# VHH binders against Ubiquinone biosynthesis protein COQ4 homolog, mitochondrial (COQ4), part 23

Target 1, 235 residues: Ubiquinone biosynthesis protein COQ4 homolog, mitochondrial (COQ4), of Homo sapiens (Human) (q9y3a0)
Amino acid sequence: SDGAGPLYSHHLPTSPLQKGLLAAGSAAMALYNPYRHDMVAVLGETTGHRTLKVLRDQMRRDPEGAQILQERPRISTSTLDLGKLQSLPEGSLGREYLRFLDVNRVSPDTRAPTRFVDDEELAYVIQRYREVHDMLHTLLGMPTNILGEIVVKWFEAVQTGLPMCILGAFFGPIRLGAQSLQVLVSELIPWAVQNGRRAPCVLNLYYERRWEQSLRALREELGITAPPMHVQGLA
Short names: E, the ipSAE of ESMFold2; O, the ipSAE of OpenDDE; V2, 0.75 times the mean of E and O plus 0.25 times the DockQ between their complexes.

## First folded at step 9 (VHH; framework vhh_7b2m_4)

Design k02 (from i01 with G98D; at its last look DockQ between E and O 0.01; V2 from the best seeds 0.00; counts 0 for: pae O 5.1 > 2, placed apart)
Fold by OpenDDE, look of step 9:
Formats: structure tokens, C-alpha cells, sequence
Structure k02 (fold): chain B 235 residues (1-235), chain A 120 residues (1-120)
């Protein structure tokens, strides 16, 4: 540590050398055991500083993004009004997000806290990215299986440029069978890339203010096309 | 390699109790949600209890008040205490881990299961 105090809750100050070591170690461990969720988080935090700065700057240039950076909304079980979401009409962002959580048995609270980002605002940006991940699943209509996650990672990689997204996008396919791999390469990756390039920065969306919005309308707004039909049956 | 090994099943009389254990390895146990499923003959596999990484629990209506799911993170083990067993509880019980790798997606892993038979 460089002797500096913590900049935010859970912050662990680290030197560049320490970050490098953590990055290398976490990368190795994540490759060795992909179920080391904590190592994936470490890798993201230690390698993402420059990219996060770019993302933050991009958010600052957007009125909605700037507001998000100012207000620091969080997506967690404690901040979500699940009752409200449940009461929303089918097809709304909120209802579909809730459905996603239920169907895929995912909790918004599964994300590890940020620790190794030496800037409070950037720490929030990566936290926001993590918390919005499941929202992207909803937005893209992608399941949480390996194939769906890879698609989301490709989308995220194009959107954010985060190293962890890029790594996930490239190494994820190693676990796929031939058929899944073929579909991934021929259809899903191109779809993800195209939509990722077309859509504005999805971190600039104030999702918490759009629960009532039709998911279809939101997709149209963002220029996101309908997901491939066969993605749900694969992997 | 992810491994889940169930144990503790057996034959028990109605009204009796069993405690199932599931030993987990190959992943960061404390970071993931764990579930107990059961599958009766000719029926679909259904979740009976869940314990989240944060420690909160959820039960199916059929077992609520009778079954208790718990976890010991130090031992990488999830438990299912089954009390007041009924013949309807007869099934193969499976332990499941909801593994979200963040990088490579989420997968459900299952053990081989343990047979629970409740006699009338």
C-alpha cells in the first residue's frame, strides 16, 4: 500500500506493482478456475483503470450519465421496490427484469464490492457496470448460461472496452461444444457486435427511472434488434 | 473441477427426520447460492429449498416449516434438515450450485443425488 487512506468503503489502496501482481494472479486463477468469482472481480478492477476513466468521461458528457454519476443510484435488493416491479405490466423493463431475476435465479446482490480502484468515482462506475450487467441480460434477451453470458460480454466489450469483458468474450467460447460455437461465431457474436456498436453507452441509462417503459420501446430507442431465436435453446 | 456430493439419505418412517449433506468443491462456495432439489418417480425435479450467499433462505410451500436449509462455508457444505417426513417426500434429493462465473456465464451443477424413502 502507498500509505493513503481508503477513498471509499472497501477500498484497498494498492501500488502499481501490487496491482500488476494482482492482475496477473487473478487472471491466472480465473483461467484455472473460472468459478473464482472474486478473482474475476479483482481482474476487472486492477486492469480497468484507464478504460473506466474513459467511461466516466463518456458518462459526464451525457446528461443522463452525468446525473447518474451525481446521484449514484444503486441496484440491489435493498434499493429495488420488488412490489412495484411486480405490479408493472408485462413487457415493461421492470417486469421483464424481475422475470429475468426469477427465471435465472439471479440476485442483484451477488456482485462483489469494489476494492482496488483508486478513485471513488471510477469505483462507482465499475460498480454500476456490475449492477447493470443483469439489466443488459434483460435488455438483450440473453440467458445466463455460458452462451448468453458470452454474448453479453461481447456486447459489453464493444460498449465499454473493459479488459475483463474482452477476456470473457474471447475465452468463454473455450467451454462450448461445436454446435454452440458455430452458432456463436456465425450469428451471436456478429449480432452482439453490431448492436454494441449501434447502441449508445448503456451505462448512461438511468434504468431506475425507466421501469415502466416498454422493453420493446427501449430496445427501439437504443437501436437494439431482437435477439436470435435459438439462443435460449443452446449451451 | 466442480463436485457436489450428497449424503445422508435413507429409509425413514413417516414422522421421522433425516439430515442431508452436500459437500462442495471446485468453486468459491461462499460466493454462490445453493439449492436442494428433489425428484420423485415420474415427476419433474423441483426445488425444495435455497440458501443464498448472503444466508437468506427460501422454501417451497410443501416443505416450509419442516425442512431447514443451512450452510457451513468453512466446510463447503450445505445441509438440509428434514423433519416430520411424509411419504410424499420420497424422492431423490439433489444438491445444486448456481454458479455464476461472471466471465463465462452461469451454470447449474448437480450432484448424483441421494435417495430418501419415507415409509407409511
Amino acid sequence: as target 1 above (235 residues)
Amino acid sequence: EVQLVESGGGLVQAGGSLRLSCAASGFTFSSYDMDWYRQAPGKQRVVVASIYSGGSTKYSNSVKGRFTISRDNAKNTVYLQMNSLKPEDTAVYYCAADLDTYLWGSEDYWGQGTQVTVSS
Scores: ipSAE 0.022, ipTM 0.381, lowest interface PAE 5.1, mean pLDDT 87
Fold by ESMFold2, look of step 9:
Structure k02 (fold): chain B 235 residues (1-235), chain A 120 residues (1-120)
Amino acid sequence: as target 1 above (235 residues)
Amino acid sequence: EVQLVESGGGLVQAGGSLRLSCAASGFTFSSYDMDWYRQAPGKQRVVVASIYSGGSTKYSNSVKGRFTISRDNAKNTVYLQMNSLKPEDTAVYYCAADLDTYLWGSEDYWGQGTQVTVSS
């Protein structure tokens, strides 16, 4: 509570009681209306403080992660040269990231700014996680349909421990039909968990310096293997 | 524009040999995994051999020991040496290129196919 002003752009300072109410309200609203992505963001920001500290601390111990924390790169429409990325060779990280965006009809600016984290560095960490989320879709080969998002949440839960990822991983499957649930439990969860345990912390990668790297080469560097099936046609 | 052009098919007697070639253009050949598929009459197209960037190879059980896949990155060409041919090898053979996309492993490019017919 010391100091009344914002700690960063868009910051909304809140008391512990206000955070509790926001966490409970956002959880209830996200369950009631899954399209309230702003409520999912509020939930993540109000419940993840300890985990964000753990993630920040491990990033500081990694040379590349520390560089990211210092330089604060962003992945957004304002920071990306989309024309440059389009000119990159087929199969490069940058070109495949654009393919992911095009196929799924999403943009890097889909996410709301961070508002309810009361530490500037931790606010950057959760913002970076949100921007890296689309990189994980690209690395793991997962579309943004319901099944693909749940698979990514399982990987993220293992990698980050963020409460919103854990909740999404365990409760997201309630939204699936029987066929999708069967393949999720029998094939995709084991794959996601195994790869999440094996891969190094994906927040320690400076993706903005790797646009020209072959996607296959990057997947091999990270130890990420092909999923047991294509998810696109299941949802 | 990307092209894969197969050649070297034809009629051959059982026990004979045939060498298929696939000339590639319009992409960075050395980055792609290259595959040979075949489709027998009335059957689905199946992979028979693969060669990955880095040079490792993989074969279906039906051709292992008889077929050899190779690539020449300087000529943008992948080859399938088929020895000890059997009538069951009769099929249209297709060259395919696969670059890792974000969705993994869907074949990006296909050739038109070349007919291989093995007679008794």
Scores: ipSAE 0.216, ipTM 0.550, lowest interface PAE 2.2, mean pLDDT 84
ESMFold2 (binder alone), look of step 9: mean pLDDT 85; pTM 0.853

Design k03 (from i01 with G98S; at its last look DockQ between E and O 0.68; V2 from the best seeds 0.51)
Fold by ESMFold2, look of step 9:
Structure k03 (fold): chain B 235 residues (1-235), chain A 120 residues (1-120)
Amino acid sequence: as target 1 above (235 residues)
Amino acid sequence: EVQLVESGGGLVQAGGSLRLSCAASGFTFSSYDMDWYRQAPGKQRVVVASIYSGGSTKYSNSVKGRFTISRDNAKNTVYLQMNSLKPEDTAVYYCAASLDTYLWGSEDYWGQGTQVTVSS
């Protein structure tokens, strides 16, 4: 069930003026309450069009990325076989993804559906980025607290160039205490930037075919190293 | 208590073969990534082969094509088949187990080592 001119499920067609108002409104609301993840999502959808095209084109040129664009895999409660993931060995990607969800008390369905992207393929790309975001938390070993999210945003900013990631990386630290800010600037940002530059495009990995893969093996494949400290204890 | 017990080391002529075994106990073997390291006299310990819990393998350049790592999860054992041995392969060989978790918890375990000596 869609409104006038739908391109995909949940699509809300908007004019350029409406997109401008949504971008301005969502930016204001995200600044007022940074925990409004729904407003961060609206901001990303209304401001990222050029960068999403660049990411889509990169995925098209990579054989694995092209398969992802064609097959449109999803990571959600309705697509995951949680029983199967639970049966995987400790230290596999699938089991450690479940550990991430459990430790942080989140679910795959916590993320808002894509609504304001006026291209069906680009709408999938931003949806995939949101689902990969949780994979990045698992790969990097970052919790969903404020410090952990900022560290992931720095990695994502280097990897994707998405305006919302760049804004989150630069403005997210405003509410950190002095100790957390010190370790972020001196230790965690350099680590996140280095790993973001070294890793291949993380959107080109078909994570749904890798649940059984050793997490150590995957981290080594991507060139991801251990963070300089445990962020869970700092926030 | 966790134990890794290496065996199969010894003296062998250059060009010969040896098979090292590492018997594991005290942990869920099938979940762990397994490595063979070696340490030559006066040198630092270096990895020579790895076998991940999913079965994939990785080798250092110095042993590619000559060494083969394998595992038997039913017997909780890792093997290193060493062929075409050279005097520079002389070292103490160590079995190691590791498990990466979401938060990078390290559960590295090490064996006591087994001596391999390759004569010219």
Scores: ipSAE 0.559, ipTM 0.818, lowest interface PAE 1.1, mean pLDDT 86
Fold by OpenDDE, look of step 9:
Structure k03 (fold): chain B 235 residues (1-235), chain A 120 residues (1-120)
Amino acid sequence: as target 1 above (235 residues)
Amino acid sequence: EVQLVESGGGLVQAGGSLRLSCAASGFTFSSYDMDWYRQAPGKQRVVVASIYSGGSTKYSNSVKGRFTISRDNAKNTVYLQMNSLKPEDTAVYYCAASLDTYLWGSEDYWGQGTQVTVSS
């Protein structure tokens, strides 16, 4: 790659060989420890270029998606009005998202910045995907345990086709006990796949404009059914 | 104790109007989505109108333009104004309260129902 400076903040230009090495290394690490979000991120960035183009194009075709691409909203502690979210009624997207963050002790800032995508717009798309991940937990009612993460990854895999989601979805179950695996295969995966196929592209939702929306209403809008009751018992 | 009590049902002629009320108690009414369902004889229970905690509304196609759902949080009451009633609207109407949360899943409460009969 010719001496072109960074395309965006935190951009690290890499050669195809470097990307390949990063992909291989990150994949190995992600398989070893699926909670290494940084490695999952690297894997997504280095392998997802084609898929990201498709996602971008899909976003451009949607009115809200196009607006998101234009306005580049970010979900972070600096951008969120936590006080506002706290004041929202129970059952609202905003309140339930805040509850998710609190219960799971997760911060929106835990997501690594995009570094290895050689297109500024695509870099944003993958960043948006990362930031929306926790929203999907909220939307799907999935915990951040291994089982919940796998379910979300299946949903994301169906929605986005991202290689990292697919890999996560397939390799995640290897760490599960027999009972959990049975529930996953018999109920949760089919549920995730069905809902993932039915729902429109969740990256096209302007979540920041929907904090007041009932979680139920949003699920209905998207055609997402309530999560199976068994998920909460396994958490 | 959670209670949902429907009222306002009865016999009405086609083209007439009824206003159903559902008085709620025993839960934080303002946080719940409220729904009106109806069940005709030999048919499945179906949703006819919904008003969400945020105030947005949704109607089934069969009642759109004729029915209006509203809520008064101060009175813990949800209403269904039914205009231009048709014989096909004859059913037992049920009030339901629902809350979807991240931690607790879905909570649903139902009333006992009120009969609405529309004569031709």
Scores: ipSAE 0.334, ipTM 0.682, lowest interface PAE 1.1, mean pLDDT 89
ESMFold2 (binder alone), look of step 9: mean pLDDT 87; pTM 0.873

Design k04 (from i01 with L99R; at its last look DockQ between E and O 0.64; V2 from the best seeds 0.66)
Fold by ESMFold2, look of step 9:
Structure k04 (fold): chain B 235 residues (1-235), chain A 120 residues (1-120)
Amino acid sequence: as target 1 above (235 residues)
Amino acid sequence: EVQLVESGGGLVQAGGSLRLSCAASGFTFSSYDMDWYRQAPGKQRVVVASIYSGGSTKYSNSVKGRFTISRDNAKNTVYLQMNSLKPEDTAVYYCAAGRDTYLWGSEDYWGQGTQVTVSS
């Protein structure tokens, strides 16, 4: 239909039927090829509306979260002062975030733009969640290999309740070998769930104001503990 | 090479005060979180105070209000001011330096310890 124009940059207005077809198609494609991150994004955007409202509402109730919703900070190549971050001491959040990006060979701009959320504020919330995802890798000490991504998805599922995170947590293990699966089930999932329950809502943290903070201090502030084993060499 | 050298320990009467110092060398002191640990006879080593590279501090419940940790990055030194000492504070006190990377860390460097004995 000829609905109103876009509500934000990249917005593609869709009908409920179109959203249903996109959700079904993206779910099928994500199961077929889990590296189709664009399909995971489509799935999240077409199925997460109620959960995004819950997340937005809890951010509004938190002073820091409300400020994030108002100021709309972004974590991207165009907004980060990489030179400043590189100048920070080893062990600071900013320096360790850069180390995470370098070691894992990723950039802040590895995610597709938000397209199918029909509310400008909720579109920011899911966009912020995607940008925070790499920060969670840094906080939890998880690489971007298959096992590390699954562990982060379990943490995110507990934290956010987003349908895409729950599905990723449950179906992500399909590609794991027996050893990695045993370690995931017996050690890493319990750890991720425990930390997800203990930590405050990670969307309420203004990471852009904390680059100089000791990573150890931040982990203690959030109640995040060390994982029971090193995941980097287990994939 | 890396060294952490504690000083200021000794024998003191209950209710007294001591100031421990830990001089650091061989690493970029300002980037490390600094801790004081203690180990009482027959017990495990436990942290009593921490000061992070950003300056914030943390204390165990047993020493809150009595101990103060501080650091001087210009002198590569961390201090523990110990007031209102009790016999249960008797222990070997260790200075430690550590930091987390995104892959986590444990305490990277340790001093040899200094004995603090608080008499009744």
Scores: ipSAE 0.498, ipTM 0.780, lowest interface PAE 1.4, mean pLDDT 86
Fold by OpenDDE, look of step 9:
Structure k04 (fold): chain B 235 residues (1-235), chain A 120 residues (1-120)
Amino acid sequence: as target 1 above (235 residues)
Amino acid sequence: EVQLVESGGGLVQAGGSLRLSCAASGFTFSSYDMDWYRQAPGKQRVVVASIYSGGSTKYSNSVKGRFTISRDNAKNTVYLQMNSLKPEDTAVYYCAAGRDTYLWGSEDYWGQGTQVTVSS
């Protein structure tokens, strides 16, 4: 790539043509195999530039969001005090997040680093989005199965407008059985959309300062209702 | 068995004070948010005050500045100090415990309530 040096760690400068090819290829692969999180990440980075600007601007207008953009907190195994989280009471954001990680056998480090965003601040925004994704699972009480992922994607799509979220939300259901699809369309999607619209921008939450906050309190603050059903048992 | 038992209610004159207590048992008290609700005759039950497991508090506008919610985790008890009582505060007051978890959803427990009557 004939471009300027890297703007941030892991930045890979790409030409418009290269980005286009990456977008097309990643889209095709993500549709083929939605579990290819790396391809979803590439798609988000290559197609989300305009949307990321909007999100950044939204964050700048919020006091907490502005602070996040300034301080650049990261959610990773190296930054999390797992011992602290473990010591927190049940029902707290921190304890429940840890529970989410354990139950679903997910690590915060499984998130791909940002590579193809040609703006350092926007690169952080999308990185933050990725790292907050698991927090949204926790907040929404959604599992990491296909149904839970689709519900979170609908919520994220409404919240962020990111193309990758929209695509995931629309194409995810294609692989569901009839019963699951019915529940998704009749109950879960409306719930996700309603809560996504009602809640403020979830990227503006400084989660690292809220570990002790009860999940109930946080949901109340955000106007998020409890899931309409126990989705953990549905898939 | 989960139990919430309210006490401290009664008849009081306008401008007076009452302190309600709610003794909890049968669950991990410290991990629950505690709420005081009230229900006046012919009206819906409404939240009056909340104290969350993290220690933060929230009040309804109608009682803000007059009521104080507190908790003693060692005693498994939540309190509602009610000052400057008004006839409009007349209601059955209920203690509630609530918790949300990732796996088990929402848990809510309720007391039987205690009558508070404020005379003019």
Scores: ipSAE 0.837, ipTM 0.926, lowest interface PAE 0.4, mean pLDDT 92
ESMFold2 (binder alone), look of step 9: mean pLDDT 87; pTM 0.876

Design k05 (from i01 with L99I; at its last look DockQ between E and O 0.64; V2 from the best seeds 0.66)
Fold by ESMFold2, look of step 9:
Structure k05 (fold): chain B 235 residues (1-235), chain A 120 residues (1-120)
Amino acid sequence: as target 1 above (235 residues)
Amino acid sequence: EVQLVESGGGLVQAGGSLRLSCAASGFTFSSYDMDWYRQAPGKQRVVVASIYSGGSTKYSNSVKGRFTISRDNAKNTVYLQMNSLKPEDTAVYYCAAGIDTYLWGSEDYWGQGTQVTVSS
């Protein structure tokens, strides 16, 4: 054990050997069941340190990203004014984010807190990434089924370089049927990669100040195009 | 229930200007993204300018710098100021309104169109 105590709420200090075991175990479990988001979280926290530093550093250089790092906004049920979001017009970011949550039967708080990142600022960065992940589903128009998650992972892999995103993008398709796999490879991956390269870093957007923004306008601002087909029914 | 009515079209000499208006009714105008499309003879209808509910704008390359889209939420009206008109701008111009949901979207409402003819 090292001499480091907790650096933030929920922090669990771990040795490099413990991190290696957690990374291996969580990778195996996430491959076995991709819906084990807790295992995906453990994998990201134990393997992504260098990439998280790169992401944090680029956020610091972006004025909006730096403001996010300073103010530490959160997207959770305890920080969101759900009544306000509900009152927004259809087609606003905030209203469509609620629609995404409702249609897919998910909430912002479905995952375990960050535990295994040994730097409090980087722990915030990975926490922010997880919250932005649901924004990406909304921006890209992707459901939370297996195919939709894989498509988002390809976008995220291009954007972030996080090892768990790269592994999820490449190994997630193991569980797809033949039709979904064909569509993924021929249509959806090219689309996700192209959009991931074109869009600015999505961690640098202060979504909490944009709830009223037209989703169409935001997609145009980010250079995000409509997917080549509707994914909801393919599952 | 919903209606979009274009006006202001006509015949104009090359290099001239024209201002199109689109009066909207039957929906919450301030919440919608508004677009101007045009359809030249024998061509597909294409978007030339967009103004989003928050006021930001986008233009096609063929009209950028010459056309200006604007909206007046108090009058439920969107405008297209067309300057430095060219014969290739000759088309029927349509006002359209739409929103994107999380699953994307297309135009919900269309006007009947107004003819713009630019002569040499």
Scores: ipSAE 0.589, ipTM 0.808, lowest interface PAE 0.9, mean pLDDT 87
Fold by OpenDDE, look of step 10:
Structure k05 (fold): chain B 235 residues (1-235), chain A 120 residues (1-120)
Amino acid sequence: as target 1 above (235 residues)
Amino acid sequence: EVQLVESGGGLVQAGGSLRLSCAASGFTFSSYDMDWYRQAPGKQRVVVASIYSGGSTKYSNSVKGRFTISRDNAKNTVYLQMNSLKPEDTAVYYCAAGIDTYLWGSEDYWGQGTQVTVSS
């Protein structure tokens, strides 16, 4: 264990070998149970170093992204004013985000802290990615069922190029029934890819400043179109 | 019952001004994005201006700098101030209300439209 202290809170220095083992183990587990968010997190951290650099650089080139990197906003129950969000009009980003959380019975706090990224800024980038994930669900109108998660992963894969997203996007469908698979391949994946390519980098959005924004307005700004079908009833 | 009622249309000379109003009822006005559309003879209906629930606005390029959309939530009314009107602005103008939700549930309501005619 090279005596270098932690670079950030929860940082666990690891050797290349350890990272490799963690990557392999987490990949296997994530494939086995995609709801193991902690394993997905480990996989992302151990495999995403190069891609995270690219994402960071991309954020630096965007004024809003640069501000995010400087100010390091977090999305958690401790940082969110849930009362405020609840008071926002229907159709606003904040209100619809809460709706997403409620409908899918998820919490912003379900995100694991970053541990295995050996760069403080990159550690934040991946943390931001994780915390923005639920925003993407909201923006795309995707539930947290298997199908919805796969669709979001395809979108994320296109947006970020993160290996974990790519792997999730490709291997996720293995658990789908024939009908769902057909719909996924014929309609949802093309939609996700198209929207992912068209939309600007979603990590560059300062969501915390946009709670009052109309979800429609935001979708329009990003070029996000309605999915070809409702996914909530599927799978 | 949901109602959108446009008013303020009419005949105006080029370079003149009109102010359109759309009075809404039957829904939670403040939660809805409000849009002005116009449809010229033989053309498709197109969005002219939007004011979202958050207060931000968007304009088509053809009217940018000349038209101003605003809303009064207390009165459940959206306005379109049209300045420097051109003959090309001649159309039936429609008010629309829309809301977008997490699962892409949208409600769209439309007015009956008001005629705006700009003479040369």
Scores: ipSAE 0.811, ipTM 0.916, lowest interface PAE 0.5, mean pLDDT 92
ESMFold2 (binder alone), look of step 9: mean pLDDT 87; pTM 0.878
OpenDDE, look of step 9: ipSAE 0.807; ipTM 0.916
ESMFold2, look of step 10: ipSAE 0.511; ipTM 0.734
ESMFold2 (binder alone), look of step 10: mean pLDDT 88; pTM 0.887

Design k06 (at its last look DockQ between E and O 0.62; V2 from the best seeds 0.00; counts 0 for: grease 25.8 > 24.2)
Fold by OpenDDE, look of step 9:
Structure k06 (fold): chain B 235 residues (1-235), chain A 119 residues (1-119)
Amino acid sequence: as target 1 above (235 residues)
Amino acid sequence: EVQLVESGGGLVQAGGSLRLSCAASGFTFSSYDMDWYRQAPGKQRVVVASIYSGGSTKYSNSVKGRFTISRDNAKNTVYLQMNSLKPEDTAVYYCAAGLDTYLWGEDYWGQGTQVTVSS
């Protein structure tokens, strides 16, 4: 232990050696089982320092991103007003996000807390990335099946450059059938890449201030286009 | 059953005005975004105006400043006020509802109403 106390809640101070071991171990495990999200998370935290700095800097250059970094909003069951979201019009970001959670039986609390990032602000950045993941599902209209997850990971990889996203994007397809794989490679990956490149940094969106916004309007604002096919029917 | 019925089209001289209406039924009108599209002969159908469930609006560049989209939720009706009409505005105008926003579902369309602007 570097003798320094925790920098933030759940922070586990690690030596360079420990961090290296964690990175190696998590990488091996993620390669063995790409669906081990916890290992992907560890890998991201231990190897993503440079990338996180770039993301942080990108957020600082954006007025809304800077405000997010300052105010440190969280997306969790404790912070969300689910009743409010439920009361919002159909088609709104908030209502559709809620619908996503319900349909896919996902909780905002499913994301593991950040532990191995030795910078408080960068720890927040990666936490925010994790917490907006489901929002990206909503934004892209992607389900939480294997195919949908891969598509979102490709989008995220393009947007953030995070190693964990890249890893997820490349190794996700291992369990896909031939037809699904073909569609993924020929249609969905190009779509995800194109939209990821075109859209502004999605971490700079203050989602909590946009619950009332039409999801359609938001997609238009970001330049997100409809996918070439419905993903739910493929896997 | 979802129904969209457009009305208000017709022949008008350049510089004139028309007001299109679209009566909607079969869904919770106030909860959904509504769009006006147009299709000129030999051209693709294109969106000209959108009004979102929250009341915000968007216009294509070609109609911005001349057209106004509005909605009356009590009447389940969306309107397109078209001012300063040009021959280039000649098209069949369609009302559309995006009922499955999350999954990029299919839009529902009306039968359209013909707008002809003479020189």
Scores: ipSAE 0.343, ipTM 0.725, lowest interface PAE 1.4, mean pLDDT 89
Fold by ESMFold2, look of step 9:
Structure k06 (fold): chain B 235 residues (1-235), chain A 119 residues (1-119)
Amino acid sequence: as target 1 above (235 residues)
Amino acid sequence: EVQLVESGGGLVQAGGSLRLSCAASGFTFSSYDMDWYRQAPGKQRVVVASIYSGGSTKYSNSVKGRFTISRDNAKNTVYLQMNSLKPEDTAVYYCAAGLDTYLWGEDYWGQGTQVTVSS
């Protein structure tokens, strides 16, 4: 049932029952076809309300996080000056973000607008999380293959507590081969969890103001260490 | 190909000053972050000062206000000005250079220069 009108562009108000059905259906579809990223997005939007509130509240208490909530920056092809980023020195955050995009053949554009979050501010928070996800790949040095995504999901689960991150971390390994699974369990999960616990909340970083910052300096600032092995060749 | 050569170490009385230099070659110096580390006998090597490619600096608590790191990109050289030296500053000082890409990177190291501060 439609209990309230639209709260932001693209908002689709839903009842708790409708959210339950969307969560169950999207979870089933994502298990059936993990490449249905639209279903993963629906799952995140319909199951994360309580944890999104926790994330928003902690962002409000952090000066940089509060500025992000106020200014609502976006990371997309329409908001990024790609020419400027390309001109930055090798090893800067901005230049290495472009390297991540190029090596993995991905774009900063989001797949779909946020639709099922019934709070305008929380809708921005989950949107920001989706955009920051690629920044985490850059910070951690993880490719977008199955193994790399699972490692990032473990980091995100520790950092955010979002149900979709927790579910992705635990169920993602089902599709891994034996070698990748052994490396994941014995080496990469412990590393991802340790770094996720040590790093401050990565949603509180205003990446758009740090493009010129040395990636090495940023990793040191966040307490992020190198992974125990390179993941790109394992997938 | 990559070389980092430290100089300027020696023996100095407590309260004195030394200036360490590190001449770099074999890489694009202006793009790299530069560090000074020190290692006292039997102890772990620890960073004392860093200067990033953009010019910002960072110091360990034990040397803040006494040491100054600087770089001259035209001469491919990083410096450590060490003032108000204490016997606890006695160590081998190493110059290091690093550049992290998205896929991380390795640090390059010099051979070290001995600094001894007598009481």
Scores: ipSAE 0.461, ipTM 0.735, lowest interface PAE 1.2, mean pLDDT 86
ESMFold2 (binder alone), look of step 9: mean pLDDT 90; pTM 0.913

